# Ledger of designs, part 18: VH-VL binders against Protein LST7 (LST7)

Target 1, 242 residues: Protein LST7 (LST7), of Saccharomyces cerevisiae (p53237)
Amino acid sequence: MSSTVISLAHFCDKHGPRIISVTQSAEKGTLGEELLVPDYPTESYCESCLLQFPEESTRSMRCFIEDVPFITTQYSSIRYQLLNSIIKRAFSEETMIYDNMPFIFFDDLRGLNLVIGFKLYDENARGNERRYCFILTVDSRSHDDSMKMLSEHWNFIIGGFDKMIAYIKNIHKSEFLGKNKTVENNLETLNNNAFIGSYLRANKSKFGRNLVSLTDDKFLFVRIHKWNSFLLHTVMNENKLP
Key: E = the ipSAE of ESMFold2; O = the ipSAE of ESMFold2 at other seeds; V2 = 0.75 times the mean of E and O plus 0.25 times the DockQ between their complexes.

## First folded at step 6 (VH-VL; framework fv_polzastobart)

Design f5 (from s56 with heavy chain A35S; at its last look DockQ between E and O 0.63; V2 from the best seeds 0.00; counts 0 for: pae E 7.0 > 2)
Fold by ESMFold2, look of step 7:
Structure f5 (fold): chain C 242 residues (1-242), chain A 119 residues (1-119), chain B 107 residues (1-107)
Amino acid sequence: as target 1 above (242 residues)
Amino acid sequence: QITLKESGPTLVKPTQTLTLTCTFSGFSLSTSGVSVSWIRQPPGKALEWLASIYWDDSKYNNPSLKSRLTVTKDTSKNQVVLTMTNMDPVDTATYYCARLEDYTYFDSWGQGTLVTVSS
Amino acid sequence: DIQMTQSPSSLSTSVGDRVTITCRASQGISSYLAWYQQKPGKAPKLLIYEASSLESGVASRFSGSGSGTDFTFTISSLQPEDVATYFCQQFYSYPRTFGQGTKLEIK
């Protein structure tokens, strides 16, 4: 079913809200080729906004669960306007608190959206933090049917997003501690020297960083693709959507 | 259950072209990050990766052999074909095909086929 | 090309002994390393992936550790059926490369 999707988005210091990836299903028994995005130039895109696969030339992922194709791309050419408006509202919503607390919003034009935001520390980001969210979108005009689906799958969906967010945070913590071990050694050496004040006053430059770099996990988006495909498959198979 | 099986000639003469076919089952080469790859092992020596082909027809050849190798696939037949030109006795080895999933390591291997290059 | 260097090239030891094999990469490869066992006349079998994760169905006496450039493979208590050649392999980049192997025998 193409009516329910999972998105990963972030708030870019340069570009504001941007979609990093979107995962969708196609009809059982097909290859889902209509959801694949053709190659396009990315040299003008911000590093932090790119969907990065282990092979530089790869722009999409496809997997199959019980003959249902699931496809992850950087954006959906089919639903670009809808998803763009959804992420803008998600990052401007006053109730988003970035501590894994979920919130929902519904709009007659944009459908039902379940959002969980999280933050990662990054010295190269404005305010030393990068903001992300996972969004489950039910693109349906039936408010009652969409709410029934969410209520029946609430614990599963929230638990699923929480597990992926915890994985990302844990791997990021490991990368951060490994990187800063050298800085700690330099600081210890400088404490035995009169130059510590001069060294510590250097400003950190601000620039975009990819989530792959923040976690030191070149397979991160492959893992996100497979997990989001699993979540969607479970939700679609255990309930009827409008 | 995932299976891979190599087939083709076991004896070739120097300068001839070797063609090997890998027939597999239990997985789809239509899935992203999945590759069927060719690896060889000369008797008593280390494994050497030769070539990989992915779902989107992306191909990687060992640079030391690049001009000699061609890899193709037929997804409908669950087959991958390796062609290696200008065979030399130094190319005598057991040739394996193997599956790689999610752009990672080789988690399933065929039984291998010994190819002897001799006049 | 990332070169993988194994030590030792061969090892002969007794049943019940602890076995350690090392693998060094010519550049940092994070944890993107696998270990394989190859018994005579057989195809390689994956034992360890991502440096330290045990493949399903593999005996718990096998383990791996390391990151960056230096990796170790350990058999905690050698069994007769462990006679084989062991290889490391990096999957950080293409070309995929293997260590030269360690032939393990029982004394």
Scores: ipSAE 0.392, ipTM 0.726, lowest interface PAE 3.3, mean pLDDT 83
Fold by ESMFold2 at other seeds, look of step 6:
Structure f5 (fold): chain C 242 residues (1-242), chain A 119 residues (1-119), chain B 107 residues (1-107)
Amino acid sequence: as target 1 above (242 residues)
Amino acid sequence: QITLKESGPTLVKPTQTLTLTCTFSGFSLSTSGVSVSWIRQPPGKALEWLASIYWDDSKYNNPSLKSRLTVTKDTSKNQVVLTMTNMDPVDTATYYCARLEDYTYFDSWGQGTLVTVSS
Amino acid sequence: DIQMTQSPSSLSTSVGDRVTITCRASQGISSYLAWYQQKPGKAPKLLIYEASSLESGVASRFSGSGSGTDFTFTISSLQPEDVATYFCQQFYSYPRTFGQGTKLEIK
């Protein structure tokens, strides 16, 4: 099992910081079955917090790169408490700007974490925005070793997260403009005064929305899984940390 | 290189059970989103999807065939088996197995096997 | 079930001509549509995926467009080897369904 994982998390309007997905590796040559999360009840989960795969019955995704299994799940059965602590710290951090600017934190409890936050506009969310972050976690007590790995892969990791975030933002922008085209046309006709905008927002209910719904991309979490697996595999091969 | 090959009887009597085996290579049914699927095509007619099976034993059967279809796999042998009960002359078709990638479309197909249902 | 309707059912045209085939879904399927080519006695071959993306190794004269319910497949300049039946297929949901096909012939 690798000490390095990638998480996607968000700040839920109802539940606060919540992990959406975790991508982890297992030992080369195995199937990584210890990391799979079996079917479990999710009816208490907010829609915005759920990991959604294209087929409704799946709870885990697995792929292989050079015989190394990579597993993406809603939570890590092995590292559940650690990762929950990490996302609580990440969303409380004053230096997270949500402008694709990375920040780092390290302590003996949480290890080394590289965080990139981003936002998506959603009229159905508190404050009209939903906040997310991708987190690379190196679960190691050795600050020097973790920082060495991170510094050697900094541009690669940041570039990788930036590309996925740009993809998500781009397809979300296309979906948002499609859904709101008639409203925007009417606002142009009515001279787009602030009262009309406020009236339209007041008529909409606040509710959680899944990232699949926000992007209209049924395969979004499949893409995230495969991309995060690629990122992890690359840093593992170029990093010979003990 | 990905290959799939269908094997089984080419002549079946009405009411009998058809069993077809798909033997494949170049990929594994251990990866999410990858399926070995069965599709048939009556002579001169459209393609009809029959069944799909995934690594985690998730299965999808064409509801128009109801419970006539059973699909199983043997991952160690790289095989998927289709069983179709109560064959009828309207079931005469070329039967294909195909790989479905990432829950999407069929990117690799077997050569197909013609199964004739006749007295 | 999502029904896929192709038009036309057959087409006879000349080498060098532009060929256009349409496919309509009975409900919205986003861009989750593929196009296949099937020559007599052969299995289908994937040409276009996600409505407009060209599969690797497929000639650039083939293209696709559309989203929602209306999709178009185009051969920009017909070649003799393009004589085949062409099918659309939705992968939005199960059951996977195919169009009835368009048989393409050269005059």
Scores: ipSAE 0.487, ipTM 0.740, lowest interface PAE 2.2, mean pLDDT 84
ESMFold2, look of step 6: ipSAE 0.388; ipTM 0.711
ESMFold2 (binder alone), look of step 6: mean pLDDT 92; pTM 0.935
ESMFold2 (binder alone), look of step 7: mean pLDDT 93; pTM 0.937
ESMFold2 at other seeds, look of step 7: ipSAE 0.323; ipTM 0.690
ESMFold2, look of step 9: ipSAE 0.275; ipTM 0.682
ESMFold2 (binder alone), look of step 9: mean pLDDT 92; pTM 0.933
ESMFold2 at other seeds, look of step 9: ipSAE 0.299; ipTM 0.691
ESMFold2, look of step 11: ipSAE 0.037; ipTM 0.592
ESMFold2 (binder alone), look of step 11: mean pLDDT 93; pTM 0.937
ESMFold2 at other seeds, look of step 11: ipSAE 0.390; ipTM 0.716

Design f6 (from s56 with heavy chain Y103F; at its last look DockQ between E and O 0.81; V2 from the best seeds 0.00; counts 0 for: pae E 4.9 > 2)
Fold by ESMFold2 at other seeds, look of step 6:
Structure f6 (fold): chain C 242 residues (1-242), chain A 119 residues (1-119), chain B 107 residues (1-107)
Amino acid sequence: as target 1 above (242 residues)
Amino acid sequence: QITLKESGPTLVKPTQTLTLTCTFSGFSLSTSGVAVSWIRQPPGKALEWLASIYWDDSKYNNPSLKSRLTVTKDTSKNQVVLTMTNMDPVDTATYYCARLEDFTYFDSWGQGTLVTVSS
Amino acid sequence: DIQMTQSPSSLSTSVGDRVTITCRASQGISSYLAWYQQKPGKAPKLLIYEASSLESGVASRFSGSGSGTDFTFTISSLQPEDVATYFCQQFYSYPRTFGQGTKLEIK
């Protein structure tokens, strides 16, 4: 399999479909420098769209599995237009249900794509929820070959995405309940305090939130990078043909 | 098999500059979140983090020592160098280099080298 | 700067006893805390990461718990080789900071 990638995308309230991260591999034995993104403007990204790393200076992530480099960035310098086309179609599919139900689409332009959507509650978002998806893209011109690869790895791929989604949902639930409990405790202590009530209403204004903020996990995108790298390595390594 | 080893002078006079080299093996400074860090421990006292340098040359220095510290790396030789200016007897300590993994904690440490600052 | 305060500063107990050491952070650090063992004349060794996860190859008698500001390190049954100083360390932010240590001895 020549070029398989994993993307995380969301539907931004302001910008529509946007890629948050894409994980790609480079040739074994290289450093994968061509996939790194050293400079890009951040002013075009809102808080909810930005890939955020624990240290502010880090703009790309790289790891190695059996001498194969895996790179995670906000966008692919090599496949930028392809991946943008894919997420636009993924979020426009009428059958997408944000309940971890996978769906597949294929065409000559976008290749084979396995999509799993999910949502997180956020009172600062339109409709009080934010919509996300993980996408495995297999860039193959052969429908039958791509479907054969997918069927051979179906349980592994779906299970892998489900595990990461469950992790994200669980720590988001913990963050939300903790934050909401603190606000409730303050209200109970102050009892009918008009100033506190005004403060609470101001904090509920509609604005973007980063996934790191929604989970209170500064290492979230590091975990996603490592997990997606593991999934890609397994799919590419096991499906190698003689 | 990860190893780190500190080398450099063990006796330094006040006001002099200390230069320590960390030579490591079993990993490369090429992976995100991995850093080589310097930590010191005065005799009988707590550990104090000094500086970290990452794969992409990002550097962090303890703000209490700010301009006294310089950390550099030579990826080809698997070496990281700490330079600390204007040494004082209070800087007498065992100096360790350590690997910081995944932006988190120090999972591998060198043996340490005792540096004494005295006339 | 996040200050890490350990209690007690020293402890002397018998082989087989349960040992408990606490660590308090000056602000919330989630679960971003590690515990180290340092034997006399040696470098620290990582035992526990992320507050409660046991490092590979570390004996199962060591454990950790807690989140936020209050953390606990436990040795379920003290062994002679556990004589050491134990440190907590936060990795929530830079500068990385350590507790002052707890010196553990056998009585």
Scores: ipSAE 0.420, ipTM 0.721, lowest interface PAE 2.9, mean pLDDT 83
Fold by ESMFold2, look of step 6:
Structure f6 (fold): chain C 242 residues (1-242), chain A 119 residues (1-119), chain B 107 residues (1-107)
Amino acid sequence: as target 1 above (242 residues)
Amino acid sequence: QITLKESGPTLVKPTQTLTLTCTFSGFSLSTSGVAVSWIRQPPGKALEWLASIYWDDSKYNNPSLKSRLTVTKDTSKNQVVLTMTNMDPVDTATYYCARLEDFTYFDSWGQGTLVTVSS
Amino acid sequence: DIQMTQSPSSLSTSVGDRVTITCRASQGISSYLAWYQQKPGKAPKLLIYEASSLESGVASRFSGSGSGTDFTFTISSLQPEDVATYFCQQFYSYPRTFGQGTKLEIK
C-alpha cells in the first residue's frame, strides 16, 4: 500500500532545509481528524518557516473532494522525522537545479520522490534569493509500482507543479515591482538592466520572510492547499486506491 | 445547490432575547475556512456584520455588540444559532445568515427574516 | 474598524449608460474587497470578489478595479434588471464592514 503526499519545502537561512506544509489525504468517508495538527510549538520557527493562514487561530486546513478529506498542515521535523532525509537530499547542491527542471530519486524509507525547485528574489535573504521546492512523495517500497504511477501521471504532476510555481513567481514579481515603485523607483532600473546591479550592491537587514509577505497574498497557503488537494485527488482517483 | 434559511420569531418585545437559527445545505462546516455569518440590515440602512463561526469553532463578534451576541453551531445538523440579548427597537432589522468561503467574502446568503422589536 | 465610504449615495441614469460607483477604505486593504447587488426585498448577491474578479454566472457588463484604498465598480451598459442597491465590503480583517450603499435607478 502507498501513501502519496505533496510537500512544500524551503532552505531556511537559520534552520536549513524545512518543510513548510504537507498535503495528504485520509480515508474516504472519514473526517481525517488524525492528520490535523491544531496545536504545535512555534517558538523555534522563524517567519519564513511558518505555514500562515489568513486567520491566526488556523493551524491546518481540510477540504473534501468526493468525500475524501485532504489536509494541509505544518510539518514538525521532530514529529514527522521521516521527511527530513528527503528534504535534505532534495536541497543538496548536486541534485537540484532551480530552473523548474524536475528530478526524481528513491529513498528506502519514504519511497519515490519527484522534486521541482524554484527561487524567489528577496533582498532580505542571504544571497538575495530564497530557495523552495514542491515534492511529490509516493511512500511505497515497490520502486517499480511507484515509477509506473509516476510515469502514467508525469505530465499532469509536472504541469500542476509548474502552474503553482508560475503563479507564485508571478504574484511575487508583481509585489516586488509594486513595493519598489512606492519605496524607491526601480522600474527604470529593471527596464535598462541596472536593477540587477542595484540589488547586488545594497544589502538590507537579513531576516526571514513568509511566502505570504513575499507575494502580498494573505490567502496564498489556502490556494496552495486547494491546488495540492486537487492534484492528489486526481492522481489517486485515476489509479483507484489499492 | 447551496441554500441557507433563517428561522425564528419575527416579533420580539424589548428586553427579550432573540434566537435565530440558520439551516443550510449544499456545504458543510467540516471544511476549513468556511464560516456561517450573521448580518443584519435595518430598514433603509447599511448592512452590519454581527458574528461569524468557523468550522473549527473559532468565533468573531462585532465589538459594538459583543456582550449581547452568542453564536453556536451544530455541524451534524447543518445549523448555526444566533442569540442576541436585551433587544431594543433599534435592533429592528432583516437578519441574514450567509456563507463565508475560505476566510473571504459572503458568497451565499439566506433570504433573510425581518425581526421587529416593538412593545 | 475599517470604514468603507461609497459614492454616490444614489444615482439615476438611462438604459445603456455607463455607471461608475466608487468605494474608499479608511486604510489599505490590498485587493480584499467584494461588490454586492441587492434588489428590493431580496438578499444581497455577490457580483465581484477580490476587487476585480467576476463571480460565476454574473454578466460581463459588471466589472471592478482598484487596490489599496480606492475601488471602482462599473456597469458598462445599464440594463433594466440592474435596478438595485450596490454595496462594497472589505474582507481584509474583522470586523467585516460594508459601504453605505449606492441606490441605482433608471430614469
Scores: ipSAE 0.285, ipTM 0.697, lowest interface PAE 4.9, mean pLDDT 83
ESMFold2 (binder alone), look of step 6: mean pLDDT 93; pTM 0.944

## First folded at step 7 (VH-VL; framework fv_polzastobart)

Design g1 (from f5 with heavy chain S35R; at its last look DockQ between E and O 0.03; V2 from the best seeds 0.00; counts 0 for: pae O 14.4 > 2, placed apart)
Fold by ESMFold2, look of step 7:
Structure g1 (fold): chain C 242 residues (1-242), chain A 119 residues (1-119), chain B 107 residues (1-107)
Amino acid sequence: as target 1 above (242 residues)
Amino acid sequence: QITLKESGPTLVKPTQTLTLTCTFSGFSLSTSGVRVSWIRQPPGKALEWLASIYWDDSKYNNPSLKSRLTVTKDTSKNQVVLTMTNMDPVDTATYYCARLEDYTYFDSWGQGTLVTVSS
Amino acid sequence: DIQMTQSPSSLSTSVGDRVTITCRASQGISSYLAWYQQKPGKAPKLLIYEASSLESGVASRFSGSGSGTDFTFTISSLQPEDVATYFCQQFYSYPRTFGQGTKLEIK
């Protein structure tokens, strides 16, 4: 018996390692309501750390695959301290390269964790970059069983995370190029005045930005939820083999 | 395997109240971003969204028809009910129920039911 | 409400011809637009989502493009089975609104 979870986390300029979203499953045939997070106001929340769904009244997302509920929330009410410990370890690992190169760590406290980091360019972030990772967590004290499961699903899990990361990077690049084209067009039309300098300085202000803003995709976390649910479902079903 | 089916009267007299039932299967209103919606199409004219209902009973009615529309659900029976008051011949249309997926577009539609309003 | 204006209202053309239908939004809607096909006597069918993404099982001769306010739907080579009404729908905000439709016929 094990509990498998997928997390998306980042290194916040203000707060250090923070979970943005966590995807969990509940028992087949249930609604998984114990995993839902209640509604709460978000106006004082750090923008870069916040899980954003398309509708403001929604704080949890739920879907069903073969009667198994999968739920994505800002944090896990039943795994909160575990997952916070995991992301702090993940962002402290010297082997994390942020170029889709995975690494693994295991201990009895945190279980087996597969981590893939990536970066997004942002002039509004410290160092002009924002750091993220996806983490698959197998919460099991059986090191050998967890490693066997991970090694047998390695290509599937890595390929799945690579596809999500590639999607995020591609739409981020498209949004960045779109804004730069607008700046280039405005430079052409405003070439005869000094207004250009003010626009460039404003774009270099430091502040937190949500992944939805960085990608201009209001449905980004819906897509991540569905993809993570698919990955979890596949991994959990293949663990039933003799 | 997702299905939606509209049922109710096909003939209604002016000033009467129309009640239509959407019976669906193959999905749950408990799925985030999913809504059951009512959409109508007058003969030869554009589709018009009427109303949507969500798993938490939140409801959205087209503002132009707000005072005439009521939408309710019976989660145990997988049914959504549209009630539209004070029917007029201009309300003659094919009425569809449809599934809205992921807060976006309508991915599954019922076959529709033609409702004619006349004496 | 975001008004969707579709052109043309009807079109009659020959098998093998390229068909182009346009949809204009009254304000920017990014790429949050879908295209539907409605064959005579049947319910609408989703063809294209998010302006340019082809729905599963839809023939590759159908395509879409555009962002912001101006969108285009194209059939690269018209087939006899493509006789239908086509319409766009924005999903940028509520209320969801539709174009008036383009009735496509073969000469």
Scores: ipSAE 0.222, ipTM 0.618, lowest interface PAE 4.6, mean pLDDT 83
Fold by ESMFold2 at other seeds, look of step 7:
Structure g1 (fold): chain C 242 residues (1-242), chain A 119 residues (1-119), chain B 107 residues (1-107)
Amino acid sequence: as target 1 above (242 residues)
Amino acid sequence: QITLKESGPTLVKPTQTLTLTCTFSGFSLSTSGVRVSWIRQPPGKALEWLASIYWDDSKYNNPSLKSRLTVTKDTSKNQVVLTMTNMDPVDTATYYCARLEDYTYFDSWGQGTLVTVSS
Amino acid sequence: DIQMTQSPSSLSTSVGDRVTITCRASQGISSYLAWYQQKPGKAPKLLIYEASSLESGVASRFSGSGSGTDFTFTISSLQPEDVATYFCQQFYSYPRTFGQGTKLEIK
């Protein structure tokens, strides 16, 4: 059972903070069956909150790195209540700046959490923006031990999240994307700053949208799974003494 | 200037395999997010999307034709290759390759090549 | 699959007239719809993306509107060079699907 997990969450216009995906590890040498989520009905589920894989009936992804199973699901059957509490706090922090600057919080209830938030422009969202974050959670009540582990892997973890966020922002569809390279380079600025305020006059229909739709990348969550599995595997190996 | 050009046989016999090459310039498939697609248009009929290949070699085929289609790329030659097995006269069409930019509309198209499937 | 239904299938009208073509999606596609012009024997040319945004270099007499399932393409004042087939395409999901086209002719 891993004490460290990586979550992707967003602030849903209708539901508030919601988890989109959770990546966890199981014991080396097992299949990780306890982490796999049965196929749940999602007929009334909000489009923007749903974890989507290329096969539409697939609800989880599993891979093995050095005989360690890594599993990505929308729901952690073991940690669901904890993770919901974490994302509620993450999105309520006044100091969260959706410009890829990380922040940390710790308490006895939620453990140590490293959060990095980002925004995507979307005319179909309230305020023309969608807010997301990646969260690395160390489920431990020892502040000193958790901080030591985190500080030892800080640049690696932040660099990993930055690469995923950069990928998502670079392939994100936007009405401001032109075919000119200069306009394409300006997309990240438009998604991350106050220029977004001028789009409040655009009066398009408001509804939820999935990250797969926003990026037009049907494999997006497969890529996130693979990257998060690599991050976790590296962090776990560096913590484990021979 | 972005250009795409389709090349390959213009006549194929039923049951044979069609191989078409899209040669392009003015962009690179190694650029993150870039995709090239194959689309066909039977004479006088609607366009039909066939397959797409992504910069990272991810592929997605039209489900109605999935087992018949293979798309590969050669980044050093700026080429994308479509292979379509078990050709039938109903597959007679003009075949286009087109680029998807970070918008998902087809902003650049080749001239197209007419492929006739007949004995 | 998302089906795109265009109306009318053909249209014959006079230079200077206003032309309206409709496209209906079988499910909601937000504003992820494009309009193309295709002249005989030529590749399609993109005119409008995201339902209403005019592609660079396209004449201002072309416009689009709509969201969800119902979309409209308009030529405000028909010109002789506008004789072509026009069709819509959704880019909301895979497979990408196209309307059957509207053949526009001048009387």
Scores: ipSAE 0.005, ipTM 0.437, lowest interface PAE 14.4, mean pLDDT 79
ESMFold2 (binder alone), look of step 7: mean pLDDT 89; pTM 0.895

